# Ledger of designs, part 8: VH-VL binders against Prefoldin subunit 4 (PFD4)

Target 1, 129 residues: Prefoldin subunit 4 (PFD4), of Arabidopsis thaliana (Mouse-ear cress) (q9m4b5)
Amino acid sequence: MQQQGSKSGSEMEVTWEDQQNINIFSRLNNRVHDLDDDIKSAKEKCENLEDAGNELILADEEMVRFQIGEVFAHVPRDDVETKIEEMKEATCKSLEKLEQEKESIVTQMAALKKVLYAKFKDSINLEED

## First folded at step 16 (VH-VL; from u2 with heavy chain Y31W, light chain Y92K)

Design v4
Fold by ESMFold2, look of step 19:
Structure v4 (fold): chain C 129 residues (1-129), chain A 120 residues (1-120), chain B 106 residues (1-106)
Amino acid sequence: as target 1 above (129 residues)
Amino acid sequence: QVQLVQSGAEVKKPGSSVKVSCKASGGTFSWYVMHWVRQAPGQGLEWMGYIIPMWGRAKYNEKFKGRVTITADESTSTAYMELSSLRSEDTAVYYCARESGDSYGAFDYWGQGTLVTVSS
Amino acid sequence: EIVLTQSPATLSLSPGERATLSCRASSSVNYMHWYQQKPGQAPRPLIYDASNRATGIPARFSGSGSGTDFTLTISSLEPEDFAVYYCQQYSKWPPTFGQGTKVEIK
């Protein structure tokens, strides 16, 4: 096993606490990227549900075929409209939670960045390309 | 193979209620709309209502004016139809019928029927 | 709601004869379904979506029609075909059935 503590001229000594902060930053950064993917997916789902609802209102037919699982049901239009609205509300709540988590993590990362740059300045790079 | 098996025949007094079960096998119960249809002796078929098990939502023929309640239990793949305030004209065979997932509102599988007799 | 009127009410025929059963809707219907029912049995699916035979239904059964007029034809009656036949729609809510045509042996 190689222990932390290698010295190279004027490089800062990395403590156990510093390594924990760097590790936490890295995990949070990965989580933000995962959240970005999830947020994008949730936004697309919400937009698709909005489009489906609008197209359904424009349709002239009283009955529609709506996919349930891997089959279709023959359902009154107003019942499908109600179901789509329920799905939109659920997706919107999920999206709000994802965005709140992202904002919390970004704030946490900014605080860690401040601490680590205050100690390591030119010796460390925490910025994305 | 898809099969719908209903509960046995019942004899009821006027003013009481009856609950008929319909157990499905051989398919994915929650994906299919389940309808209930009755047939009085010597008469034609009368649609009563349906349930969409995955949505937990039922819709009824207004002729029954709130006397019918249709439910589903996904864990047992069973649909239920309860008819309250029974009258002699409610004497009929009650069928469950599965809506086809590949047609425009046809019923592809039917239960064997449950005779409910309402007599004083 | 859409009223389905079947005619004739009773059709008395001999084996080997052709049966023509009519179902008329009170307003336009996109698809019609047909069922066969024998005494003491549940209805049996015959025809879906106006003209498609259900699985296992022999070729002597055929359906046709559109709009308000639909027909079930049995090209050559066999003894097991004497039963009551119902049409059904769900092009508009609620689902409705015709009153039935009884095909009986002469």
Scores: ipSAE 0.580, ipTM 0.824, lowest interface PAE 1.1, mean pLDDT 89
Fold by ESMFold2, fold request of step 21:
Structure v4 (fold): chain C 129 residues (1-129), chain A 120 residues (1-120), chain B 106 residues (1-106)
Amino acid sequence: as target 1 above (129 residues)
Amino acid sequence: QVQLVQSGAEVKKPGSSVKVSCKASGGTFSWYVMHWVRQAPGQGLEWMGYIIPMWGRAKYNEKFKGRVTITADESTSTAYMELSSLRSEDTAVYYCARESGDSYGAFDYWGQGTLVTVSS
Amino acid sequence: EIVLTQSPATLSLSPGERATLSCRASSSVNYMHWYQQKPGQAPRPLIYDASNRATGIPARFSGSGSGTDFTLTISSLEPEDFAVYYCQQYSKWPPTFGQGTKVEIK
């Protein structure tokens, strides 16, 4: 990450309010990166659960060996189907919350960029590449 | 070493309830299915139900008509079996039995048994 | 539910003899498990998944069979082997036990 760009505007005065906005932007940018990782993990978990559910349907077995922690259990198929659906619903809700938080943060960062660029122009760099 | 230690013998009157405990040690309690099996005097073994502690999910033998409730407390590594509306024919030794993780539905560890006597 | 029928109900034999215990399922099961029980004790795991000996079980105990017919064999009876033996399945819901075979001294 590039936190703050050039010092070309070294004669500008940075107020406490300006410093707060810069700090908020940096914190939000870090949060977006963390959220991207969490969203990726949640999507992978959801895909894995969907695949497991599809494999269960194809297996057509009454009793299933299913891993619980580090141990296999001999579980009725219907109970496994119910558990997988519960896990999918929980993961989907978690993913929805993460995506909503990301949308809010991106909007907030855009507003801060507008304010900070309007005051400091090319003396700061809030872009990543 | 895995051990299952059950609560002590009980004498109960018809129509009352009994709750038997089974404390596990030497393994990860929440990963294993715990079964309950009873044996009336001079009789064979009768499966009552099980619990999957990590899921909080229990299933029961329909022969008990909803009189049995199986629960687990992960923080104390203890399973419980409660049998209500006791009858004289419920006099039996009650066992907890752990399902093996390395087999297709065998029980690898058993509690010492709890004698429940139902008499007037 | 799967009914397990054990035969004979009682097997009277002398030490050193071979014991053959039968367990027949009402419909096909994938695996059978066996337990030994002495008076006043919990069942002791003996054989799991039809033919595997549980921990600490001596080689004179063996299991075999598939489908609906399963057998427990004790090749040469020792004094400590006189007990009741139960078969058990969980290939189908719910788990069920046979009624037991008592092995007693002749």
Scores: ipSAE 0.545, ipTM 0.816, lowest interface PAE 1.6, mean pLDDT 89
Fold by OpenDDE, fold request of step 21:
Structure v4 (fold): chain C 129 residues (1-129), chain A 120 residues (1-120), chain B 106 residues (1-106)
Amino acid sequence: as target 1 above (129 residues)
Amino acid sequence: QVQLVQSGAEVKKPGSSVKVSCKASGGTFSWYVMHWVRQAPGQGLEWMGYIIPMWGRAKYNEKFKGRVTITADESTSTAYMELSSLRSEDTAVYYCARESGDSYGAFDYWGQGTLVTVSS
Amino acid sequence: EIVLTQSPATLSLSPGERATLSCRASSSVNYMHWYQQKPGQAPRPLIYDASNRATGIPARFSGSGSGTDFTLTISSLEPEDFAVYYCQQYSKWPPTFGQGTKVEIK
């Protein structure tokens, strides 16, 4: 008569706080994805500006065609160079801020993850596939 | 259709300043380079300077030795040209002219002109 | 600064005749434009980038040239074509204008 010990799986009660932590984690996770996209876009823009700057440097023309808004303008090279530099600086600063925000969020997520895994162990999966 | 409308004629004394306005309609004001050109009576055309409104950047003909200031108000789609330390030789019709963006720097649109008379 | 020299200073012709206007640059330029100006009016664009007619410009107007020598041609003068014509370069800083050619009725 092998007594099948009913492993009463102690159904860990999800508290309100637990649910809040899960919700926060989810929100943060979504934000990270958004930031990833924004960072990617900003990096691409930065690269494009660098390339444009390099191309401009190589150009022997005093006047260049440069896109302003949705229109191509005929602009002196030196003005375009200055503008590209300004744009690059602004883009790089923006990128830095995005990266900092992401880092902060990732840190917060890690902390939440620790708390949630401590409580729920294998019953919760917070890992991205 | 793009239109440039300038302020009215001015009579000024030597040593004074004049500020001419040019209001643009049609298209996005900020995207197009706005130039200023003057023409003395019976004379040819003389380029004075330009502004790129979106950039807030202006550049000038060195002949004017810092007497000219070009500004733009994007909110009103208006460009301004101020000429200081006026002389009799500054008597001219002043034009604003805008590029279209597709004519390699040609001035496709012109204001009607503003006569500035400098007389003692 | 690029100096543009137009010739002749005055061209006296009759309606129906061919007009040929010259603009010579002191150095090679890539972007040459032409304007027409009638008395009491602002200049209007005529030709851009040496050979392209501006919007609304009749086919009798044509531009040609490269480097330092540019030409505006009016194949058959109409009464409304009697005006002053200016060439302008904007390939080099600063933009500059020619002194103008007056086309007048003979």
Scores: ipSAE 0.735, ipTM 0.908, lowest interface PAE 0.6, mean pLDDT 94
Fold by ESMFold2, fold request of step 21:
Structure v4 (fold): chain C 129 residues (1-129), chain A 120 residues (1-120), chain B 106 residues (1-106)
Amino acid sequence: as target 1 above (129 residues)
Amino acid sequence: QVQLVQSGAEVKKPGSSVKVSCKASGGTFSWYVMHWVRQAPGQGLEWMGYIIPMWGRAKYNEKFKGRVTITADESTSTAYMELSSLRSEDTAVYYCARESGDSYGAFDYWGQGTLVTVSS
Amino acid sequence: EIVLTQSPATLSLSPGERATLSCRASSSVNYMHWYQQKPGQAPRPLIYDASNRATGIPARFSGSGSGTDFTLTISSLEPEDFAVYYCQQYSKWPPTFGQGTKVEIK
């Protein structure tokens, strides 16, 4: 996190509670960045799964060469379609949870900003660019 | 090296069940489809079904529908085949066979076979 | 389901002779595989995708064919080649095997 201060005619002391709030803000900010990466990855996975499902419908093949881990298997189309739909549902559910966690964390950070700026307004910088 | 080791021979009475195990080593068990194939004395090869361990999904030859259950335990790299309501014609050697990872649908490794004898 | 019919059922030959084994599918298949099985042993992979030799298989074994007609050829029989041979497909559900061709001495 970025920390800075501005000297004035009177100087406020940073309490234990203030230091804990600053530490919490920094931790939450790092978590938001991690969540953004995870959300991007989940969206890409969902798009790839949708594309794979559409390819199965267009190909009209009974058996599909499908990658499992780092190898391929010969799998009936119906089973691949079912598996892709299961994976899409799981990814969408995971994405929803990630976005909800991010919203909660951003709300917590906003609350901490209000408290810390109210006390230290010209003495700290909680903004990132 | 890849190796498939099956459980030992069994002697069973009609109407009972048998569960044969197939432990894999030397590869990544969960990536490969595991098939089960049986061979009655003096007869050819008969496909029974498979499992995709990573998906927990099994499919069966309709001849055996309702009597065969195929499962896998990823933590022990072991596949299982259970055949219920045994009949004398179920006397056979039962093999596990790993599907090749090149997706041609060939079976590249086979277990040593498990003889199941059903008699009354 | 695809029925695989092997011919002949038994092939009686001497070492050094050429063996030709046939496998006919009831409808077109993209991939055909061959296995060798000796008494008391599990099947051994021999040929995959019609013409590719499995690991460790000698050059005297070759495969050919497409569509519905496939052939396994052993150019010069060795003593260890007297066995039963099976063809197998999994181009379509379910996997199926031919009934086998026994290659025996005489």
Scores: ipSAE 0.545, ipTM 0.820, lowest interface PAE 1.5, mean pLDDT 89
Fold by OpenDDE, look of step 19:
Structure v4 (fold): chain C 129 residues (1-129), chain A 120 residues (1-120), chain B 106 residues (1-106)
Amino acid sequence: as target 1 above (129 residues)
Amino acid sequence: QVQLVQSGAEVKKPGSSVKVSCKASGGTFSWYVMHWVRQAPGQGLEWMGYIIPMWGRAKYNEKFKGRVTITADESTSTAYMELSSLRSEDTAVYYCARESGDSYGAFDYWGQGTLVTVSS
Amino acid sequence: EIVLTQSPATLSLSPGERATLSCRASSSVNYMHWYQQKPGQAPRPLIYDASNRATGIPARFSGSGSGTDFTLTISSLEPEDFAVYYCQQYSKWPPTFGQGTKVEIK
């Protein structure tokens, strides 16, 4: 009579708190992805504006052709320079904010990971492939 | 078709101010630089200034020494030109003119003009 | 600022004749435009960038020139062509106009 020891696999009970932590982590993770896209876009824009500014500096013309909306206008160079600088400043500030937000979220995620892995160990995977 | 319609004729006293409006239709107002040009009776054309509505930026002919203010309301597609400290010499027809997007610095559409008479 | 000098001040011609209008800039310009103005009307664009006819402008109108010297030519004057013509530059700040040439009927 081999007593098949019922390995009562202690089904780790997921608490409400655990579920909340998982949900928060998921939301934060999604936000990080969004932020990554936004950061990438902002960086690209910043770079483009920098390049545009540099190109304008090299231009000898007093009047330049510049796109306003969907139309090209004949605009004084100094006005365009000012506008580019303004745009650059705004974009860079926005970028900084995005990066800060990402950092904050990543920190929060790290904390959540610790908690969740401590409880669930190998039964949960919070790593991005 | 693009149209620029200006406000009606004005009679003003010396020292007063006048504000002329120019309403644009048939295009995207915000994308085009709007210029103001005046013409005294029997005289030539004189450029006064412009505004880039999308930027909210205006630039002026220094001859007017800060007496001119050009504004734009994107919501109504209307540009404004205000001239203060009016003098008899400011008697003229004032035109708004849109800068062409396909030509460098040309004005492709003009308002019908607004006569401003400055008399004691 | 760039001063544009138009010549002649007045050009008296008959229908069918050729009109030649000159615009001289005090300094070299890259963008010269021409406008036509009839009495009691706003100016209308005639020639863009020295040689390009505006929309709706008849082929009898032509522009040429570069640097400081520009010319508007009307190959054969029509009755409706009697007007004042202005050149305008916007290569340099601020934009400026010529004083105008009046084309009148002889």
Scores: ipSAE 0.694, ipTM 0.878, lowest interface PAE 0.7, mean pLDDT 94

